VHH binders against Transforming growth factor-beta receptor-associated protein 1 homolog (tgfbrap1). Designs and how they scored, part 37

Target 1, 275 residues: Transforming growth factor-beta receptor-associated protein 1 homolog (tgfbrap1), of Danio rerio (Zebrafish) (Brachydanio rerio) (a4ig72r23to297)
Amino acid sequence: RINIECIECCGQHLYLGTNDCFIHHFLLEEHTTAKGKLAFNAQKLLHKYLGLKKPVVELKAASALERLIVLCDSAITVVDMVTLEPVPTGGAKLKGVTAFCINENPVTGDAFCVEMAVVLARRRAVQICTVHEDRVQMLKEVTTPEQPCALSLDGYNICLALSTQYMILNYSTGASQDLFPYDCEERKPIVKRIGREEFLLAAPGGLGMFANAEGISQRAPVSWSENVIAAAVCFPYVVALDEGFVTVHSMLDQQLKQTLSFRDGQLLQDFEGKV
Below, E stands for the ipSAE of ESMFold2; O stands for the ipSAE of OpenDDE; V2 stands for 0.75 times the mean of E and O plus 0.25 times the DockQ between their complexes.

## First folded at step 27 (VHH; framework vhh_vobarilizumab_d1)

Design ab3 (from aa3 with L99F; at its last look DockQ between E and O 0.14; V2 from the best seeds 0.00; counts 0 for: pae O 6.1 > 2, placed apart)
Fold by OpenDDE, look of step 27:
Structure ab3 (fold): chain B 275 residues (1-275), chain A 119 residues (1-119)
Amino acid sequence: as target 1 above (275 residues)
Amino acid sequence: EVQLVESGGGLVQPGGSLRLSCAASGFTFSDYAMAWYRQAPGKGRELVAYISSGGSTSYWDSVKGRFTISRDNAKNTLYLQMNSLRPEDTAVYYCAADFPSDTWYYDYWGQGTLVTVSS
């Protein structure tokens, strides 16, 4: 059975990673139904086998570079967004990767590179790298108390999910702030950047908690399912996915606005304000 | 014990040339890909040049046409010929050894050699 493991959307381009080591590229076309509702047609453009017989676990677009960053078989591959062919990495090692994230608020104004944070297997560290059109460069390594399970990056601030604790780490200064405990054995961590210096985290007790770069919650938490597996943000709403439902919560008044039955959902992402 | 020892660094005028060497010991040099990195003051460590165990080379754009990476397996030595040096090339240059593995990091690093390009 072919399963979708990850999704990425850039403009009208939709990319799917599958368990059988394929990337599928679709072009999305918007149209209005006879009833006046927005609908999408998907035209398949290309599918590419990566040759590893392993699941494609994550895709991130570096749109400015026309590149996709692909995590598969604990390795990062950079591919062209159109041809899905691997592109040069300048000799950089890209193996032993368990997680990565793109800095959507980079500290540099260089339009010709993308800043990326990388978690390495069996290491208590995060590497900050830049992805260019034809190469990957390491900028800095920062030590972490444990091997991170998940991460998000904003400016100099890395929000980390450790095995039992969330934290924020400034990779420039090395300063860190513990946030709140969680148990990775009980639930999958959620670390999501929702804006400049602001993160959404899955907290114990079925809470979506917010934290800024200083570790302060400027927004009241939303109450969602204890079994939330994914979250997305479409301001001013937080969308949460669990095994049976999609729920919509207001970030303004923390009220549950909508509940949708959705069985066996596995993935939830927001793209440019759309869910 | 594995050792990488860089040498050849120093002060040079803009437009000048230097040749860096990295003496490797304690491992089978010929089996490893090798690389030169550099770190300028206040900046991160960046890849300069890469050479595979088979001799394939790759260069950072800023040094293409000016720098040449090479290796002598018989001498267990890695080289970096640096021509047309610029002030922005000022940095500590590091030698790194990379054995094919499932890790992100290079296996071994040298202590570095300082290259200063100044008039």
Scores: ipSAE 0.029, ipTM 0.294, lowest interface PAE 6.1, mean pLDDT 90
Fold by ESMFold2, look of step 27:
Structure ab3 (fold): chain B 275 residues (1-275), chain A 119 residues (1-119)
Amino acid sequence: as target 1 above (275 residues)
Amino acid sequence: EVQLVESGGGLVQPGGSLRLSCAASGFTFSDYAMAWYRQAPGKGRELVAYISSGGSTSYWDSVKGRFTISRDNAKNTLYLQMNSLRPEDTAVYYCAADFPSDTWYYDYWGQGTLVTVSS
């Protein structure tokens, strides 16, 4: 019926994009139970229909600019993070995009633009660009072994989900590092920036693995499930979308802290302590 | 018909200089931003330098302080002064015009001019 397609978080704010073209905006409230255990509940703040009659494919917070970047109908648009009202960018709508990410550690000195990496349909490349109020400028086309399915970016490091493996590529030096295999036919890839030069990846066995430019995980994996389809990182927490649930794990101890069910545009606290 | 014709490339020693030119026709040159891109063998295209219609400039990190983009709107000509050339600057250099577009890169390129930096 109504499916959540993507999830993004910024601070205590949680955003869900749906297949019927809505963004649902929640505030996650951390509290301590009577037994002294940390728990979370979600307070609905608002929702917005984007008017495209298409799935919201991806959401990304540009937190330094207080913007939420939206991929819907192969086009990039920008909304205000609080009100979800449209914000003009780059002149005409940015079209032909199949995947994108934001560089929250930008390589240019221009604080008035959004740095993006985008994947265009039928291209074995990533377009590194800046989006200004009145224009989009390509900085570099980075060739890739195949068209990426998903990506994330930190500085010059691009973490790519290809059809059968993940890799990291530094587009300044040309250095690359193969990470590990997965099968895009079996599951949706997840690639998310966690911090400086560090990324969270969906791995076989329902794991969330951490990697950097040298391929070394500094953190124990997050134990998700085989059904996780999307994730977002708000350190110290990882939120993940799992069969109509949003789960919250701590990266400090790798433990599940909360499960929230999505029903009728609301997030409800589920039973604590479930397997 | 939009035409962009680059010239001024050649073989030069490390530390040397070259000046590239791009003759533009078929559009109102002064109304549009212009850029130089380059493509090294086996690599994708990358921005070298950008100049707005109003004269504001920006440069890719690896060329900052060594290259200077300029334009002469009376002659419909874009320039790139390249100083302190290094072997990694070896590439085909392209002139590009920034027309309104829903694509993620410039739609119009010149034919390119080869710059080779080698001892």
Scores: ipSAE 0.280, ipTM 0.705, lowest interface PAE 3.8, mean pLDDT 84
ESMFold2 (binder alone), look of step 27: mean pLDDT 80; pTM 0.801

Design ab4 (from aa3 with T103Y; at its last look DockQ between E and O 0.08; V2 from the best seeds 0.00; counts 0 for: pae O 3.7 > 2, grease 24.8 > 24.2, placed apart)
Fold by OpenDDE, look of step 27:
Structure ab4 (fold): chain B 275 residues (1-275), chain A 119 residues (1-119)
Amino acid sequence: as target 1 above (275 residues)
Amino acid sequence: EVQLVESGGGLVQPGGSLRLSCAASGFTFSDYAMAWYRQAPGKGRELVAYISSGGSTSYWDSVKGRFTISRDNAKNTLYLQMNSLRPEDTAVYYCAADLPSDYWYYDYWGQGTLVTVSS
């Protein structure tokens, strides 16, 4: 059975990674139903086999470069957003990768590159690199107490999920701040950038906690399911997914605004303010 | 021991063609991706072309449409067909094997073969 493992959306372009090592590219068209509801049509443009018979586990768009960053078989591949063909990385192999994230608030003013953080297998470190049109370059490696399980990047600040602890690390100064503990055996970590210097984290006890670059919660936590597996943000709302439901929470008053039955949901992602 | 030996370089006029070869040994050639790199005088080494173990290819933009990377697994040989050569293609060309590594860059290189494009 073909399963969708990951999704990425850039403008009207939808990309799906599947368990059988394919990327599917769709063009989304908006239309209004007879009832006045916004609906989408998806036109399939292209599907591409990556040749590894392994799941495509993550896709991220580098729109400025017209590239997709693909994680498959513990390796990062950069492909063209239109042709889905691999593009040269300037000698970088980008193997042994367990996680990566894009800096949506890069410190560099170079519009022709994308800053990325990479976690390598069996390494207590995060590597910061730049993705260009024709190459990937490592800029810096910063040591972490453990191999990170998940990460998000904002400016110089890396929010990390370790095995039992969340933390924020400044990759410029090396300064770090512990946030709060969690048990990776009990739940999947959630580390999500929700804005400049602000992260949303899955905390124990069914809490979505917020942390800024200083490790301070400026917003009260939202109460969501203890079994939350994914979260998305559409300001001012936090959307949470568990095995049976999608819930919508207000970041302003922390109130549950809506509960939707949604069985067997696996993926939840926000794209440019849309969920 | 992994060995990569390049050949086929030489002097060629602009618009000319060359075919480079890389003889590989010391590993199961068919299981690994291969690449061609080049280094021009005063410049860094850059990727020219890549071919996966399955035969998928990618090219540097500057060589796209002119260069063709291919492989013969039976002969453990990597090829680079270079057509419509330009002076800016002048460089030492290196063969690289994409073997499993925890490092960012390729670890196995040949000695290189010089390609000079000049009138």
Scores: ipSAE 0.041, ipTM 0.356, lowest interface PAE 3.7, mean pLDDT 90
Fold by ESMFold2, look of step 27:
Structure ab4 (fold): chain B 275 residues (1-275), chain A 119 residues (1-119)
Amino acid sequence: as target 1 above (275 residues)
Amino acid sequence: EVQLVESGGGLVQPGGSLRLSCAASGFTFSDYAMAWYRQAPGKGRELVAYISSGGSTSYWDSVKGRFTISRDNAKNTLYLQMNSLRPEDTAVYYCAADLPSDYWYYDYWGQGTLVTVSS
């Protein structure tokens, strides 16, 4: 019983991380159907076993550097985004991590490192770091109300999933905005940056809700299901892992564009109810 | 046994100067990067200044031009010269060494020295 644990996309590339420690890499191609609607095909490019016999917990693309950042066995490792081969980074060891994200709108201005936010076990804080080929530099520890379950960054804005609610914290000004409740015991939180100062969050009722630094959604929600466990954003699309399927929604009209099933290492257009 | 011992903290009026020292032992000092961090009351730690084993430096923006990190490899000592001090610089200052570790960030810290900037 292999399960997909996480999903990430970058441009046309789609990455799935599995509970048996594989990364599967696909090319996602959009096309127009005979009825004039957008749809997607997936073509398998490659896969790689990471060698740890542990779930791949999270994947994040750092496209400017052509790297894929991997959280597995409480450690951060880095692979080449195209070949999935290991890339030396961060010195000797990057362990003790329970959650991370990258800052795609960095505050340091250094184009040759990755800015990351990292949550360490048993800490009510987020560590803002720069990750270089040969070292990791902690820049700032940001105190949070609880140990975050999940997080995302844009500039100075940290969107946090706490145990029973989401919130946004600006660590430059200290401003905070409570968003809405959820229950981490009932569902896995999802927090994803979709653009400047805007985030996509998993909400009760099978919805993907949008929030910004002021808290108020500017977009209509995406209609998912109660079983969505992971998502990734390639504007204008949201790709979600839903009951063993990968779904593609457009954020422009909030409509489902494609459903793909994962079977035997492949993504197939598999109609609902098919044996 | 790695030891880092900070000294030189104290009470200073705004606009004043202070020099912090960190005596290091138990490792080959010249082989490793060193840093100063600070922690204000109720806040998390933040980087103040960094110096590589080869002498390259970097500074947090709020202290750039006012603070200078340096090292004396012959004496196994790290320094922080702090000029034009402001009340916002009030914090416990920590010396840190970038030695091999299982942890995400610097694993070897001193016990800190308190700097208070107040009239």
Scores: ipSAE 0.392, ipTM 0.773, lowest interface PAE 3.0, mean pLDDT 85
ESMFold2 (binder alone), look of step 27: mean pLDDT 81; pTM 0.813

Design ab5 (from aa3 with A33H S56D; at its last fold request DockQ between E and O 0.41; V2 from the best seeds 0.00; counts 0 for: pae O 9.4 > 2, framework grips)
Fold by OpenDDE, fold request of step 28:
Structure ab5 (fold): chain B 275 residues (1-275), chain A 119 residues (1-119)
Amino acid sequence: as target 1 above (275 residues)
Amino acid sequence: EVQLVESGGGLVQPGGSLRLSCAASGFTFSDYHMAWYRQAPGKGRELVAYISSGGDTSYWDSVKGRFTISRDNAKNTLYLQMNSLRPEDTAVYYCAADLPSDTWYYDYWGQGTLVTVSS
């Protein structure tokens, strides 16, 4: 059975990665229903087989470059957003990757590149790279206590989920801050950038905790399901997905604002401030 | 046994120059891509310059125009000419060797040589 493994949206373009190693490209069309409600149609434009017979794990758009960054079979591939064909990476090695994250607050003012953090398999390290139109360049490598299982990047700050601990690491200064422990065997780690220098983390006891480079944020935790599997942010709201429901909490007063029945949900993602 | 041995580091004043060398042994030097990395105290290791087995070069933006990477395959030696040195260039400089493979791993690293730029 074909399952959607990951999703990316850039403007009116929707990209789906599936377990059978395909990227599906849809064009979204907004329209108003007869009842005056906003609705969307999706027109399929193209689907591309990546040839690896492995799930497409992650898709991220480098919109300024008209590129998609694809993680599949522990390898990063950069493809054209229209043709979905691979593009040159300047000879850069892009294999042995377990996770990557785009820097939404890049430290350079270069509009013609995308900064990302890359987790390498079987290494206690994260690499900072830049993706250009025709090349990928490794800039820095920082040592981590162990191989991270999840990460997010903002400016110079990398928020890491380790096996039993969250931490933030500044890849410029080398300074690090332990945040709080968690058990990765009990729950899936969640590391989500919510804004400048601030991250949302899945904490024990069914808490969404906020953290920055100084440690736990002054922002109070939200109390969500202990079984949260995904989270998205639409400021000032945190949207959380568990096995049966989508919940909406305010980050301003930590109140539950809405609960929606959503059965068999697997993915939740925010795009350009929308969920 | 594989060995990369850096040399040429030391104390230099701002605006000064140094030439680093990396002597390689125990592997077929000419088949490897080579790179210089540096690590300042408390900071991560960062790429400074890269030279392919074919001689193609690439540089960190902050060192472009000041540093030159080169190699002598006959001598199994990698070089880094550093001109117009700045205090921010202070770091331990490492030589790295990379045989093209399916991973980002460098096969071999040197022990490093300290470069200190200070007035």
Scores: ipSAE 0.011, ipTM 0.251, lowest interface PAE 9.4, mean pLDDT 90
Fold by ESMFold2, look of step 27:
Structure ab5 (fold): chain B 275 residues (1-275), chain A 119 residues (1-119)
Amino acid sequence: as target 1 above (275 residues)
Amino acid sequence: EVQLVESGGGLVQPGGSLRLSCAASGFTFSDYHMAWYRQAPGKGRELVAYISSGGDTSYWDSVKGRFTISRDNAKNTLYLQMNSLRPEDTAVYYCAADLPSDTWYYDYWGQGTLVTVSS
């Protein structure tokens, strides 16, 4: 059976990665219901088998370059964001990765490369790098208290999911802030950038909590479920993955706007009205 | 096969200058990108300066304007000219070569040369 492993969004585009090594690409279209409420439907655009017999672990859109960055089988590969066709890279230098993220607020400012943070197995560190057409340049190895389970990046701020807690580390100043506990052995952490210095984190009790370098934000949490396994942010929306369902929440009012079911490679737009 | 040997480190006063060299062997030096990295005590490694096979350079912000990377392809040697040295420049400096590998970072490093900036 097909299980969704990860989710990413960019504008109205939604990408789902599956345990049988597919990416499914949808377009979300908003409409107004008969009761005058905002809702969404999903139009399937295409799907692509990546040629590996492993789950797609993570997807990230690099929208300025129209690229989708894929982690599968401890290797990062790049596909065209629209067609999902492979893009030539220095692929041999993108292996051994257990987690990664993209810096949407890069410290280099170079529009012709992708700034990433990656975690290698058995390393208590984060590798900050830039990926160019012909090379990968390590900028800095940032020592961490433990090998991170997940991470996100904004400028110099690294939001880390360690084994039992979340924290933020500024690798320029060395400042750090412990956030709150969770247990990586019980549930997969979620760490996503939502804006400058602000991150969305999976908390116990099925909540999505907001945090920055000064602690937990007063922004109202997103109410997910305890079974949520992944999320993506495309302001003002948060999309979350749960057991073959995708939910869409607005960060403007923290309200659930849509629930969609993934079945037979399709995302059913009318599920909300049947529940 | 591949060898990178750094030299030129030592003790220098703040405001002073120092020139590091890296002798390369076991590969066609002119074909590959090169870099200097450094590691301060208790910290991870960081990029200092980069030079492509074609001569394009880039620098970590804290050293820009003070350090100059260069290469002499006829002598298979990479250089780092370090001017206006500060105590925070104290570190082990490593020469690195961007040769084909199974990783996404430089795999070929020298053993390093210690630079200490102290009164």
Scores: ipSAE 0.402, ipTM 0.777, lowest interface PAE 3.0, mean pLDDT 84
ESMFold2 (binder alone), look of step 27: mean pLDDT 83; pTM 0.827
OpenDDE, look of step 27: ipSAE 0.008; ipTM 0.277
ESMFold2, fold request of step 28: ipSAE 0.067, 0.174, 0.188; ipTM 0.578, 0.649, 0.655
ESMFold2 (binder alone), fold request of step 28: mean pLDDT 84, 83, 83; pTM 0.835, 0.831, 0.829
OpenDDE, fold request of step 28: ipSAE 0.000, 0.006; ipTM 0.218, 0.231

Design ab6 (from aa6 with S100P T104D; at its last look DockQ between E and O 0.08; V2 from the best seeds 0.00; counts 0 for: pae O 8.4 > 2, placed apart)
Fold by ESMFold2, look of step 27:
Structure ab6 (fold): chain B 275 residues (1-275), chain A 119 residues (1-119)
Amino acid sequence: as target 1 above (275 residues)
Amino acid sequence: EVQLVESGGGLVQPGGSLRLSCAASGFTFSDYAMAWYRQAPGKGRELVAYISSGGSTSYWDSVKGRFTISRDNAKNTLYLQMNSLRPEDTAVYYCAADFPGWEDFYDYWGQGTLVTVSS
């Protein structure tokens, strides 16, 4: 059975990675209904088989370079964001990768590379690196209390999902802030950067909660279901993945704007007028 | 067998200078980029300075303007000139070659040389 494993968005582009090694690429189209409400539909643009029958574990847009970074079979590959064709990358030298993210607020001044944080198997650390076309430069190994299950970055702030809690660690100052508990045996963690020093986290009760280095943010939570397994942020929207469908919420009013069902490689809009 | 041997560390007061050396053998030194890393007690290793095979250099922000990396390909030797030293520069300094793949990264480091900056 074909399952969606991960989701990423960038501007109007929506990407779904599947357990049979495909990326499905859609254009997410915003419109105003006759009732004056914001809604979305999705147009299929293309799909691409990545060459293995292995799950696409994670997708991350590097928007400044117009690239999509892919974790599959414990390895990093890069594709063109529009065509999904492979692009040469030093990141292919990274093996044994269990999790990664990019730093959209990089601490280096080099605009010609992608700054990434990578978790390697059997390490209780995060590797901060720059990925170039032909090499990877390790900048710093940051020791963590446990091997992270998921992570996100902004500047020097690493938001970590550990086995039973979330925390933020500033690796420049060494400051840390415990956030709140969750149980990785009960659900997959979600950790996503939403902006400068602020992160969206999956919380118990089907909530998407916001946090920064000073604790839980004053921003109201997003109400998801307890079955949400992945999310992506393109401010002001959060797209979230449930079994067989994608939801779109606005972070401005925390309201659900659209549900799209995934069937046979297509995303179909719900029929509002029927129910 | 690849060998990298660091030397030149020691005790120095804040504001002082040291020059580190790294003697390389077991590979074609001039073909590879080289780097200095450091590890303070209880912390992971971090990049200090990088030099390409062609001599282009880059530096971690905290050492920029104070440290200078250089190489002598005829002597298979990498250098780090460390000026205006600060207590936060206290660490074991390691020489590394930029080999392919991360699984091999830590196999080609020396034993390091200790630099202590104390008032």
Scores: ipSAE 0.290, ipTM 0.704, lowest interface PAE 3.7, mean pLDDT 85
Fold by OpenDDE, look of step 27:
Structure ab6 (fold): chain B 275 residues (1-275), chain A 119 residues (1-119)
Amino acid sequence: as target 1 above (275 residues)
Amino acid sequence: EVQLVESGGGLVQPGGSLRLSCAASGFTFSDYAMAWYRQAPGKGRELVAYISSGGSTSYWDSVKGRFTISRDNAKNTLYLQMNSLRPEDTAVYYCAADFPGWEDFYDYWGQGTLVTVSS
């Protein structure tokens, strides 16, 4: 059975990673239904086998470079967004990777590179790298108390999910701030950047908590399912996915606005303000 | 012992062509990705072309359409066909092999071969 493992959307381009080591590229076309609702037509453009017989775990677009960053078989590969062919990484080998994230608020003003944070297996550290058109370069490694399970990056601030604790780490200064505990055995961590110096985290007790770079909650938490597995943000709303439902919460008044039955949902992402 | 030996460099006029070769030994050549780098005087080493173990290729923008990277696994040899050469292509060209593991650079390099493009 072919399963979708990950999704990425850049403009009208939709990319799907599958368990059988394929990337599928679709072009999305918007149209209005007879009832006046927005709908999408997906045109398949290309599918590419990566040749590893392993699931494509994560896809991230580096649109400025026309590249996709691909995590497959514990390795990061960079491919062209159109041809899906691998492109050079400048001699850098990114293997043993367990997680990565893109800096949506990079500290550099270089429009021709993408800043990325990488977690390696069995390492208590995060590596900060830059992805260029032709190379990947490591800039800095910062030590962490444990091997991170999940991470998000904003500016110099890395929001980390450790095994039992969320924290924020400044990779420039090395300063860190503990946020709140969680149990990775109980639930999957959620670390999501929702804006400049602002993160959304899955907290105990069925709470979506917010934290800024200082570790302070500027927004009241939203109450969602204790079984939330994914979250997305479409301002001013937080969308949460659990095994049976999609729920929409207001970040303004923390009210549950909508509940949708959605059985066996596995993935939820927001793209350019759309879910 | 892993060895990479480049050859084929020389002096050529603008618009001319050269074919570089890299003889590889000491490892299973067919299992590894290979690359060509170059280093111009006073500049850093830069990637020119890449070829995967499976034969997928990629090029630096400045050489795209002019250079072709290829490999002959039976001969354990990497090639770089350089056409429409320009003065800015003047550099020492290096062959590199990519081995498994986390590294900032390719693991193995040749000694390099000098390519000079001048009228």
Scores: ipSAE 0.012, ipTM 0.240, lowest interface PAE 8.4, mean pLDDT 89
ESMFold2 (binder alone), look of step 27: mean pLDDT 81; pTM 0.808

